# VH-VL binders against Probable low-salt glycan biosynthesis epimerase Agl13 (agl13): the designs that were tried, part 5

Target 1, 156 residues: Probable low-salt glycan biosynthesis epimerase Agl13 (agl13), of Haloferax volcanii (d4gu69)
Amino acid sequence: MPNIHDVEVRDLQVNADQRGHLVEVFRSDWDEYEIDPEMSYYSMTYPGVVRAWHRHLEGQIDHFVCPKGRITVGIYDDREDSPTQGELDTFVIGEHNQQVIRIPGDCWHGFKAIGDEPSLLINYPTNLYDYEDPDEERIPYDDDRIPYDWNAEIHG

## First folded at step 20 (VH-VL; from T1 with light chain V31A)

Design V3
Fold by ESMFold2, look of step 21:
Structure V3 (fold): chain C 156 residues (1-156), chain A 122 residues (1-122), chain B 109 residues (1-109)
Amino acid sequence: as target 1 above (156 residues)
Amino acid sequence: QITLKESGPTLVKPTQTLTLTCTFSGFSLSTSGVGVGWLRQPPGKALEWLALIYWDDDERYSPSLKSRLTISKDTSKNQVVLKMTNIDPVDTATYYCAHRGKPGYKGVFDYWGQGTLVTVSS
Amino acid sequence: QSALTQPASVSGSPGQSITISCTATSSDVGAYRYVSWYQQHPGKAPKLMIFKVSDRPSGISNRFSGSKSGNTASLTISGLQAEDEADYYCSSYTSRNTVFGGGTKLTVL
């Protein structure tokens, strides 16, 4: 269960047969998508690469899906008036564990590609990207302000 | 080598505004992730964090003191300034400035000034 | 967001090991993940000994180690020496706040 207020997770149904599988990743009648996406994009990220930290201050909600590869999604609540200020959520999602993660855009967020293969991230944000005036703040992935280490040794 | 030094008045009267200057060398507040913080320690008591200012002008304040504090920087002079309004005898303490944000370190003050004792008269 | 509680004092003899605890007093939301430890000798500024729960800055003796279980962090000092006699503070942070424990006076007997 997520620690951060308004972070939501939905398990995705993998519909498999002898030809392969099909996974629905967005439906407008899912609670996690109550505010409809306005666009979608994807990225391929090489193993070990971190794409963080980002946030949006004009109401954008992100929906992360990873149908190929594996990622760790990180979300940190720096919202001044949040009941969960200072909380961190991490999720490992990908081909082995298909989920959609609903991310309040005003939380710091990002992901790291893990495992041995590139990871495909698809996002369904609720706002259009404005190329002339982007609603995107960035701080370094290793910034002091966020108590999280993307590269910490994972003992297994 | 990173060094920091606090300067300002050593004796102040209640209701005055305390202004403390941190002069530092061996690092730049233009460096991504770097910050300078202010802390204090009343005689015989615990350390207390007051404020932070980061390379990207982000300012953070102790929640209990935020209405009384202003932090600012002058990168060209390698200085950070703390102002505290409405000084009261309970504010008597040694005040420190300290470096923050070294890569690989998280949420710590790794280099400190020697501190300056500020005494508030009754 | 939460106060950090330390014992007021601990003591040990030269060569022994001692442990100083640091407990967050509000555990309903685990906001404080990274704990650091500072050593302070009388009249001196604090010195960073441990960060990120268990990491040591360069030049800090491996006699100092840190750990954490649940909401309680621990600083362990092995092979006690007279120079270890000092005050020790734990600290933790969120993006918007930094907090310190009340401090522990270590006496080397």
Scores: ipSAE 0.735, ipTM 0.894, lowest interface PAE 1.2, mean pLDDT 92
Fold by ESMFold2, fold request of step 25:
Structure V3 (fold): chain C 156 residues (1-156), chain A 122 residues (1-122), chain B 109 residues (1-109)
Amino acid sequence: as target 1 above (156 residues)
Amino acid sequence: QITLKESGPTLVKPTQTLTLTCTFSGFSLSTSGVGVGWLRQPPGKALEWLALIYWDDDERYSPSLKSRLTISKDTSKNQVVLKMTNIDPVDTATYYCAHRGKPGYKGVFDYWGQGTLVTVSS
Amino acid sequence: QSALTQPASVSGSPGQSITISCTATSSDVGAYRYVSWYQQHPGKAPKLMIFKVSDRPSGISNRFSGSKSGNTASLTISGLQAEDEADYYCSSYTSRNTVFGGGTKLTVL
């Protein structure tokens, strides 16, 4: 279970047959979703690449799905008055573990593509991207303020 | 060669505003990831963190002292200034400024000034 | 109170190993993930000895090592020497706060 307030995880149903598989990644009747997505996009990220840290200050909620490859999703709660301020959540998702991660946009977040293949990320955020004035703050993935190391050696 | 030095009054009266200046060399506060912090240590007592300012103007303050503290920077002078309002005798301490944000170090002060003793009169 | 608790003093003889503990209160749920240690000799500024629980800055003797189990971090000094006599502080942080323990006076007998 997530440590951070309003972070949610949903297991996705993989429907397999002789042709391959089908996974529904969003339904409007899923109980935990209060706000409908405004758009969806995907990205392809090469192994080892980190895309972090981002946050959104105008109420956006992100939903990360990784149908191909594997990523580590990282979420850090820097919200000043949050009951979970200072908490960190990490999730490993991808072909081997298909989940959607619901991310409060005002928490710092991002992901790292892991394994030896490119990773496909689908996101369906609740706010439309504004090309003229994007609602996105960024700090370096290795910034001092967040006690997390994306590139720490794996032990074991 | 990173160096920091604290300067300001050594004797202040209660209720005054204390202004301390940290003058540094060997790094720039405009460099991504870098910060400068202020700390203090009352005679015979533990270290206490006061405030931090980062390269991107982000400011962080000790929760217990936030209402009394203001941190600011002048990158062109290589200076960081701490102001502390409504000074009281319990604020008598050695005040330090220190470097933060060395890549890979995470949340530590790796270079410190020599410190300056500030005595608050009765 | 999100305090780090250290023993007031520890002592050891030259050549021995000693350990100084640093315990976060249970009410703080372990949000402080990285612990660092500082050494302070009388009249001097603190010196960073350990960061990220167990990492050692360049130039720090390998006699100093750090570890953490649950909410308790430990600084271990092996092969104790007279110059190790000092005050030692643990520290930790979140994105919005930095805290120090009360300090431990190490006496070399």
Scores: ipSAE 0.728, ipTM 0.897, lowest interface PAE 1.2, mean pLDDT 91
Fold by OpenDDE, fold request of step 25:
Structure V3 (fold): chain C 156 residues (1-156), chain A 122 residues (1-122), chain B 109 residues (1-109)
Amino acid sequence: as target 1 above (156 residues)
Amino acid sequence: QITLKESGPTLVKPTQTLTLTCTFSGFSLSTSGVGVGWLRQPPGKALEWLALIYWDDDERYSPSLKSRLTISKDTSKNQVVLKMTNIDPVDTATYYCAHRGKPGYKGVFDYWGQGTLVTVSS
Amino acid sequence: QSALTQPASVSGSPGQSITISCTATSSDVGAYRYVSWYQQHPGKAPKLMIFKVSDRPSGISNRFSGSKSGNTASLTISGLQAEDEADYYCSSYTSRNTVFGGGTKLTVL
């Protein structure tokens, strides 16, 4: 169970047959998470690479899925009025553990590709990326302000 | 070699504004991840964090003292200034300036100034 | 209202091992995950001894070790020496706050 308020995790159904597998990563009739994406993109990340930290302050909610490879998702609650301020959530998701992570955009978040192969990350954000005025703040992955070490032997 | 040194008045009167300056060497506040913070310690009492400023001008303050504190930096002079308003005898303490933000060192002050004792008395 | 609680004092004889505890309140256990320790001799600035629960800065004696179990972090000093007599403070932080324990006075008998 997530420690951070508004963070949610949903197991994805993997439908496998002789042809391969199909995974529904979003359905508008899902009752739990109110996913309302405006766009979608994916990124490929080599093993060991960390992509963190960033946040969105204009109400964006992210939805992370990792259909290939494996990633550790990190979410840190720096929200001033949050009842879970200071909390950290980490999730390991990937091809063999397919889940959707609902991420309140105004939490610092990112991920590290782990395993032995490149990872694909699909994001379904609720807001469009504005190229002229991006709703995105970034700090280094090892930023002192976030009490989490992506390269620690024990994460948490 | 990293060094920090606090300077400012050692005696202030109640209600005044205390201004302390930290002059440092051996590092730069232009370096990503670097921060400089202020802490204090009343005589015979525990350490207390006051404020912190990072290289990117992000200022952090103790929640209990935020309304009274202002931290600023001059990167070109390697200085960080702390202002504390409405000073009171309870604010009598040794004030320290300290370095923060060494990669891998999470949330710690690894280099400290020698501290400067500030006495608040009428 | 200290987020971190330490014993006021501990004592030990030379050569012994002593442990100083640092306990977070139940509501702050999740937030203050990284604990650090500082040593302070009288009239001197604090010195970082342990960070991230159990990591030692360069130059710090391996007689100093840190651990954490549940909501309690511990500083252990083995082979106690006279020079270890000092005040010890635990610390932790979130993105918005850095806190210290009340300090522990270590007396070497």
Scores: ipSAE 0.899, ipTM 0.949, lowest interface PAE 0.5, mean pLDDT 95
Fold by OpenDDE, fold request of step 25:
Structure V3 (fold): chain C 156 residues (1-156), chain A 122 residues (1-122), chain B 109 residues (1-109)
Amino acid sequence: as target 1 above (156 residues)
Amino acid sequence: QITLKESGPTLVKPTQTLTLTCTFSGFSLSTSGVGVGWLRQPPGKALEWLALIYWDDDERYSPSLKSRLTISKDTSKNQVVLKMTNIDPVDTATYYCAHRGKPGYKGVFDYWGQGTLVTVSS
Amino acid sequence: QSALTQPASVSGSPGQSITISCTATSSDVGAYRYVSWYQQHPGKAPKLMIFKVSDRPSGISNRFSGSKSGNTASLTISGLQAEDEADYYCSSYTSRNTVFGGGTKLTVL
């Protein structure tokens, strides 16, 4: 369960057969999880690469799906007056754990590609990207202001 | 090689504004990730964080003291200034400035000035 | 009221191991996930001893170790020495706040 208010996780149905698999990553008729995307894109990221942190302050909501590979999604709540201010959510999603993560855009968020293969991330945000005036703030992945280390050693 | 030094009045009257200056060397506030903070410690009491300013002019303040505090920097002079308004005897403390933002070091002050005792008295 | 609670004092004999606890309130456990420890000798500035729960800065003796379980972080000092006598403060932070415990006075008997 997410710690951060407005963060949501939905399991995606993987329909697999001898031909491959099909995953619905968005349906407008989902009741418990309303998604209203304006666009969609995907990015490919090599293993070990961190893409963090950024946020959107104009009301954008992101939706992350990782159909190939595996990523750790990080979300940090720095929102003023948020009941979960200071909270951090991390999720591991990917081919073997098909989930969509709803990310309040005004939370700092990012991801790290993990595993031994490139990861594909699909995002379908609720707002269009403005090429001339993008709604994005960015800080380094290791920024002191966010108490999370993307490269912390993983122990069993 | 990193050093910080606090300077300012050691005696302040109530209701006045306290201005302290931190002069540092061995690092620059033009370096990404770097910050300089102010902390204080009343005699025989615990440490308290006051404010922090980062290289990109991002200012952070103690929630309880935010209305009284202003932090600023002069990168060219390697100085950070803290102003505290409406000073009161309860603000008597040793004031420290400290370095923050070393890569991998999360939320810590790894280098401190020697501190300067500020006494508030009529 | 501090978000982090420490015992007022602890004591030990030379060579012993002692532990200082730092407990966050239940509501702050998630927010204050990284805990740091500072050592302060009388009349001196604090010295960073542990950061990110269990990491040691360069130059810090491996006699100092940090751990965390649930809402309680712990500083353990092994092979206690006379020079370890000092005040110890735990600390943690969010993007908007840095907090300290009330401090623990360590006496070496």
Scores: ipSAE 0.896, ipTM 0.948, lowest interface PAE 0.5, mean pLDDT 95

Design V3
Fold by OpenDDE, look of step 21:
Structure V3 (fold): chain C 156 residues (1-156), chain A 122 residues (1-122), chain B 109 residues (1-109)
Amino acid sequence: as target 1 above (156 residues)
Amino acid sequence: QITLKESGPTLVKPTQTLTLTCTFSGFSLSTSGVGVGWLRQPPGKALEWLALIYWDDDERYSPSLKSRLTISKDTSKNQVVLKMTNIDPVDTATYYCAHRGKPGYKGVFDYWGQGTLVTVSS
Amino acid sequence: QSALTQPASVSGSPGQSITISCTATSSDVGAYRYVSWYQQHPGKAPKLMIFKVSDRPSGISNRFSGSKSGNTASLTISGLQAEDEADYYCSSYTSRNTVFGGGTKLTVL
């Protein structure tokens, strides 16, 4: 369960048969939360690559799905008036754990491709990307201001 | 080799504005990820963080003291300045400036100045 | 009141191991996930001893170790030496705030 206010996670149904599998990654009639995308894109990321951190300050909401491979999604709440300021959410989603994550855009967020194969990320943002004036603020993945280490060793 | 040194008045009167300067060497505030912060410690009491400024001019302040603090930097001079308004005897403390932002060193001050004792008295 | 609570004092004999605790309030456990420790001798500036709960800066003796369980971080000093007598402060941070514990005076008997 998410720690950060407005972060939501939905399990996606994987319908598998002899032909493969089908996953509904977005439906406008979902009751848990409304997804109102303006566009969609996917990115491919090689194992070990971190794509972080960025945020959107103009009201954008992101929706992450990872249909192939596996990623760790990181979300950090730096919002001044947030009741969950300072909280961190991490999620592992991918081929074997298919979920959609609603990400408040004004939280710092990013992901790391993990495993041994490239990962595909599909995003359904609620705002159009503006090529002339992108609503993106970026800081390095290892920025001191965010107390999270993407490359920390995993201990069991 | 990283070094920091605090300078400024050692005696100030109540209601005045305290201005402290941190002069450092061995690093640059033009380097991504680097920050310089101010901390203080009243005699015989605990450490307290005051403010922090990063290479990209991002300023952070103690929530309780934010209204009284202003931190600024002059990268060309390797200096960071802290101003604290409406000084009170309770602000008597050793004031430290310290380096922050070493890769992997999350949220810590790894190099410190020797500190300067500021006494607030009428 | 500080977000981090330390015992006022601890003591041990040379060669012993001692532990200093640093406890976050329940409301701050999630926010202050990374804990660091500083050593301060009288009249000196603090010295970073541990960061990210259990990592040691280069040059710091392996006699110093850090751990965390629940909302309590711990600094353990093994093989206690006279030079270890000092004040120790735990610290943590968010993007918007850096906090310190009240400090612990370690006496080597």
Scores: ipSAE 0.887, ipTM 0.944, lowest interface PAE 0.5, mean pLDDT 95
Fold by OpenDDE, look of step 20:
Formats: C-alpha cells, structure tokens, sequence
Structure V3 (fold): chain C 156 residues (1-156), chain A 122 residues (1-122), chain B 109 residues (1-109)
C-alpha cells in the first residue's frame, strides 16, 4: 500500500495461454485512477542501473509498467504542501508482478533495474514531452536531499 | 582536509540582523552533491538546524525560522553567508557552519566549524 | 516538541555497554528514515559518529554502533571509556528539514 498521497498501484491482468500472454496496460474506461496519457514510451535498462531522480512540476502524472524484467520503483514526496511530505514508496514490479504505478509527477521518482536481465519500462505520462523545454528536474540518484539509497545492500 | 570557520559579530542587539559568514576550505561548493549548512546551539541546549545551501543554489530552511533566514553562497570565495533578521535574546547561541553531501553520507554534517558564540543583548 | 526524543541522561561504568534511544513521533516514523548520531564534548563542535542508522564513518571506533527498531533508533556504546563522556544527539532528515533530538548526557562513572 502506498504511503504517498496520490500514488496508486493497480494490478494488471495477465492472460496467458499456449500462445503466450496478453496484458492490458491501459484502458480508457479504467476509472480507479483516471489514467489519461498523452503519449507512451518504453526504455530498456540493464540490470543494476538506476534511473533517478527526476520530477515534473507542470502537472504531469506518470504511469509505470514493467512488462519484461523487474524494477524497483522509488517515489519520494518532496511536495511542500503534501500531507505525506517526506514519505517514500518503493515498489517492485515486473514480468512476474504486473502492475501499473501511478506516480504524481511532482514527486521525485525513478527506478532501478534489478535481476539479471534487462528490464523494459513503459510509461504513460499525462503530458507530452517537450523537446525544447522538457518538464524535467533532475538530481543525482545519490543526491543528499533524498533519504534513500538505491544501492543499499538487501538483507534477509 | 576540510575546514570551516564561522565569522561575524559576537554581540548583537535585539531587532538587528545577524550576518554570519562561513569560510571553508578543502572542498568546493561547485561540486555536485555538496552543501553547507548552518546550525546553532543555545548554551546548555540542543542542536538546531537552521539552513542549508547546496551546490546548485538549492536553499533549505528550518520551517520554524524560515521567515527570518537567508542563506547564500559565494563559490568563488568559498563562503556561505547566513542572515537572520529580527534577532532576539533567545537567539543567543553558538552558531556552526558544517559540510554536507559526502557521497553515501545521507543527511549528515560530517565536518563542522568550531562555532562562534553570538550573544544578543541590549 | 522535538520530532526526536532522547533520554536526558544515561550513565555507565567503564567497560560497560550503554544504549541511548532516539524515538520519533508516530507521525514522523516514515519521514525520518535515516538516523544519525553526533558526539559533543564540552566546548567542542559535534562529531559525526553514526549515519544511516548504523553506518560508521571512517575513523570512528567500532565501539559505537547504531540500530533501529520501529520508531526508535539506538546508539550503543560498548566498552565504555572515560572519553566517551559527552552529549549525544540523534538526528534525522527529510528533503526539507533536518532535526535533532534533545540530546543525552552520558556520564561515565
């Protein structure tokens, strides 16, 4: 369960048969979090690579799906007036856990590809990417301002 | 070797603006991830964080004191300045500047100045 | 008042182990994830002893260790020595705030 206000997680139905599987990753009639994407893209990320942190300050909402591989999604609430300011959400999604994560764009967010194979991340942002003036603020993955270590050892 | 040193008036009158300067060496505030912060400690009392400025000019302030504080940096001089307005006797404290942003050292001040005692009295 | 609460004082004899607690309010448990500890001798600036709950800076004695359970972080000093007598402050932070506990006076008997 998300700790951060406006972060939402939806399970995706995996329809598998002898031919393979099909997953609906977006439907306009979904009303749980009212997804309204303007575009979509995917990125491939090698294991161990961290893609963080960035945020969008112009109202963009991201929706992350990982159809192949596995990623840890990190979301940090740095919003000034947020009731969950300072909270951190982490989610592991991927091939064997098909979920879509709704990410308030004005939260710092990113992900790390985990496992031993490349991961595909599909994003359905609500705003178009502006090549001339991208709505992206970025800080290093290990930035002091975010109290989260992407490369911290995992202990059992 | 990282060193920091606080300078400024040691005696100020109420309602005045306190200006403190932190002069540091051994690091640059142009280095990504680096920050310099100000803290204070009233005599016999606990540490209190005041403000922090990062290499990219991002300023952070104590929520309770934000309206009275202004932090700025001069990277070329390796200096960070703190201004506190409407000073009051309750602001009497040892003021420290400190280094922040060592990789892996999350949210800590790993190097401190020796501190400067500022007494507020009429 | 303070987001982090420490006992005012603790004491121990040389060679003993003592623990100083640092408790966050229930509302702040999630926000103040990483806890740090500082040692301060009289008339001196604070010295970083522990960061990220349990990590120890280079040069810090392994007699100092940190842990966290629930909303309480703990600093443990083993093999207590006279030089350990000092004030100890826990600290934590969010992107927008850095907080300190009220401090704990450690007396070595």
Amino acid sequence: as target 1 above (156 residues)
Amino acid sequence: QITLKESGPTLVKPTQTLTLTCTFSGFSLSTSGVGVGWLRQPPGKALEWLALIYWDDDERYSPSLKSRLTISKDTSKNQVVLKMTNIDPVDTATYYCAHRGKPGYKGVFDYWGQGTLVTVSS
Amino acid sequence: QSALTQPASVSGSPGQSITISCTATSSDVGAYRYVSWYQQHPGKAPKLMIFKVSDRPSGISNRFSGSKSGNTASLTISGLQAEDEADYYCSSYTSRNTVFGGGTKLTVL
Scores: ipSAE 0.888, ipTM 0.943, lowest interface PAE 0.5, mean pLDDT 95
Fold by ESMFold2, fold request of step 25:
Structure V3 (fold): chain C 156 residues (1-156), chain A 122 residues (1-122), chain B 109 residues (1-109)
Amino acid sequence: as target 1 above (156 residues)
Amino acid sequence: QITLKESGPTLVKPTQTLTLTCTFSGFSLSTSGVGVGWLRQPPGKALEWLALIYWDDDERYSPSLKSRLTISKDTSKNQVVLKMTNIDPVDTATYYCAHRGKPGYKGVFDYWGQGTLVTVSS
Amino acid sequence: QSALTQPASVSGSPGQSITISCTATSSDVGAYRYVSWYQQHPGKAPKLMIFKVSDRPSGISNRFSGSKSGNTASLTISGLQAEDEADYYCSSYTSRNTVFGGGTKLTVL
């Protein structure tokens, strides 16, 4: 169970057979997609690269899926009136743990590609990207204000 | 190398507005990640954080005091100013300004001024 | 009440090790992940001793160590010396708030 209000997680079903596999990543009748996506995009990110922290202030909800590679998704609740202000959620998702993460856009969020291969992120946001007036705020991934270290050493 | 110094009145009357100035050297408040904060400590009591201003003009205030506080900066003078309204005798304390945002340190005050005692008359 | 609770006082003899606890007491315990520690001698400003639970700033003796288990952080001072006699404060933060414990007076006997 996520710590942050309105963060949701759904396990994705990997349907495998002799030809390979198929994974449904969006259905309009899934609770995590109560507001339908308006667009989709993907990115490939080299190992070790962090893409954070971002937020959206006009109601956008993001849905992150990682069908190839592996990422750590980070979400931090800086919303002033949130019952979970100051909480952090992290999820490791990828080809070996396929999930969709529903992210309230007004929380700071991002991801780090981990492991030794590039990671494919697909996002299904609920707002169209406005090229003339993007709804996007950014602060550095290592900003003082967020108590999280993307590059903390991992010990087995 | 980094130094901070608090200045302002040492004796104030109830209901007045307290204005404190932090003058610093050895760093710039235009540098990414850097902030300056204000704290206080009543005689014989614990430290209390008041307000914080970052290089990108972001301002943060203690939730219990935010209606009384305003923080601002003047980067050309290397100064940060704290304004506290409706002063009361319970506000008697040593007031400190402090540096924040050293890379890798996360959420700590690593350099402090010596502090200035502000006494509110009864 | 303070979101971080410390004992009011601790004492030890020179050469001993002592530990000061800092326990999160609010319902937002999970939000205070990074704990720092400050030393304050009488009449002086606080000095940062530990940050990010266990990291030590340059110039701070390795006699000072920090740890955290669940909702309790600890500062351990080994090889206690007379100069260690001071008040010690734990602190933590979120993006919108910084909190301090009530302080612990360390007496070196």
Scores: ipSAE 0.766, ipTM 0.909, lowest interface PAE 1.0, mean pLDDT 93
Fold by ESMFold2, look of step 20:
Order: structure tokens, then C-alpha cells, then sequence
Structure V3 (fold): chain C 156 residues (1-156), chain A 122 residues (1-122), chain B 109 residues (1-109)
């Protein structure tokens, strides 16, 4: 269960047959999508690459899925008066564990492609991207302010 | 090498505004990730963090003191200034400025000034 | 009271190992993930000894080690030496706050 207020996770059903599989990733009747997406985009990220930290201050909600490859999603709550200020959520999602992650846009967020193959992220944000005045703030992935290390050594 | 030095009055009267200046060398506040913070230590008591300013002008303040504190920087002079309003005898302490944001380090003050004792008269 | 609690004092003899604890309240455990330790000799500014729970800055002896279990971080000093006699403070942070423990006076007997 998520530590951060308004972060939500839904397990996705993999429907397999002799042709392959089908996974629904968005339905308008799912609670995680109570605010309808306005657009969708995807990105391909090479192994080991981190795309973080981003946030949105105009009410955008993001919905991350990873149907190909594997990513670590990171979310950090820097909201000034949040009941969960300072909390961190991490999720490993991808082919092996298909989930949609609902991300309050005003939390710092991002992901790292892990494993040895490129990862396909699909996002369903609730706001349109404004090319002339983007609602996007960034700080470095290794910024002092966030107590998280994307490249920490992992021991089995 | 990185050095920091605090300057300002050593004796102040209650209700005045305390202004302390941190002058530093060996690093730049324009460097991504870098910050300068202020801390204090009342005689015989524990360390207390006061405020922090980062290269991107982000400012953070101790929640219990934020209404009395203002931090600012002048990158061209290698200076950071702390102002604390409505000074009271309980604010008597040694005040330190310190460097933050060394690559590979997280959330720590790795270089400190010598400190300056500020005494608030009664 | 500080969010981080330390014992007021600890003592040990030269050559022994000692451990100083730093305990957060259960409500703060998830928020204070990285703990650091500072050494302060009388009349001097604090010196960073450990960061990120267990990492040592360059130039710090490996006699100093850090660990964390649940809501309690520990600083262990092995091969205790006279110059280790000092005050020790634990510290932690979130993006909006930095906190210090009340300090522990280490006496080398």
C-alpha cells in the first residue's frame, strides 16, 4: 500500500491466449482514473537511464504503465502541508508486474529503466501539454533535497 | 579549499533584527545541487537548524522559526545573509553557516564556519 | 522535544567498541530515511562522520561505522581512542526540514 496521500496502484489483468496477451490499461470506470485523461504519450528509455525529478503545479495527475521492459517508479511528497510530507513511494512495474500507478502531479516523480532491455512507459495525464507554457518543474535526479538514490547498489 | 566565515554583531538588544553574513570561498552557489545553511547552538545545548538556500534560489526554513527568518544570497559576492526578527534572550547562541550539496552526499553539512557567538542583552 | 532521541552519555575504555543510538518516533520513521552523525569537540564546529546511514566521508577512519534498524540508527566506534571523547549528534532530513538529536557525550575512561 502507498505511503503518499493520493498515490494509488491498480493491478492490471493480463488476458493470455494462444495469440499472446491483452491488458486493459485505462478504463473510465476505474477509481484511479476518476479524473479523465486528456492525452496519452509513450517513451522508450534505454537500460539504466533515469528520467526524474518532475512535477506539475496546475493539477495534473499522471498514470504510468509499463507494458514492455521494467522500471522503478519513484514519487516523493514535497507538498508543504501534506499529511505525508517527506514520504517516498517506489514501485517496480513492467512485463513481470503490470500495474498502473496514479501519481499526484505536484509530488516529485520519475522513473528508471532497469534490467537489460529498453522500457516502454505509457502515461495518461489529465492535462494537455501546453507547448508555449509547459507546466513542468525539474530538479536533478540526484538532488540533495530528495533523500533517494536512483543508483543505490542492490544486493540479492 | 572550502571555507566559510560568519560575521555580524556579537551583542544585540531584545526586539532588534539580527543580521548575519556568511562569506565563503572554494565553491559557487551557482553550481547545481549546492546550498548554504544556517544553524545555531545555545551555550551547553544541542545544534538547531535554522534555514537553507540552494543554487536555484529555493529557500527552506525551520518550521518553528519560519515567521522570524529570512535567508538570501548574493552569488557575485559569495555571501549568504540570515535575518532573524524580534530577537529575545533565548536566541543567545553560537551561529554557524555551513555548506550543503556536495556530490554523492545527501542532506548533510560537510564544511562549517568557525561560528560567531551572539549574546542578547537583558 | 526533538524528533530524534539520543542517550545523554556513554562511556568506554580505550580499545573497546561503543555504540550510540538515535531513535525516531514511529510517526517519523518513513520520512527520516537518511541519518548522519557529527562529532563535536569542545569549542569546535561539528565534523561530519557518517552520512546516508552508513557512508563515511573521505578521511574518516573506518573505526566509525553506522547502521539503522527500523526507527533506530546507531553509530559504532571501534578501537576507542582518547581523541574520540566528544559530543556526538545524529541528524536527519526531509525536503523541508533538518533535525538533530539532543547529543551524546562520549567519555573515554
Amino acid sequence: as target 1 above (156 residues)
Amino acid sequence: QITLKESGPTLVKPTQTLTLTCTFSGFSLSTSGVGVGWLRQPPGKALEWLALIYWDDDERYSPSLKSRLTISKDTSKNQVVLKMTNIDPVDTATYYCAHRGKPGYKGVFDYWGQGTLVTVSS
Amino acid sequence: QSALTQPASVSGSPGQSITISCTATSSDVGAYRYVSWYQQHPGKAPKLMIFKVSDRPSGISNRFSGSKSGNTASLTISGLQAEDEADYYCSSYTSRNTVFGGGTKLTVL
Scores: ipSAE 0.723, ipTM 0.899, lowest interface PAE 1.2, mean pLDDT 93

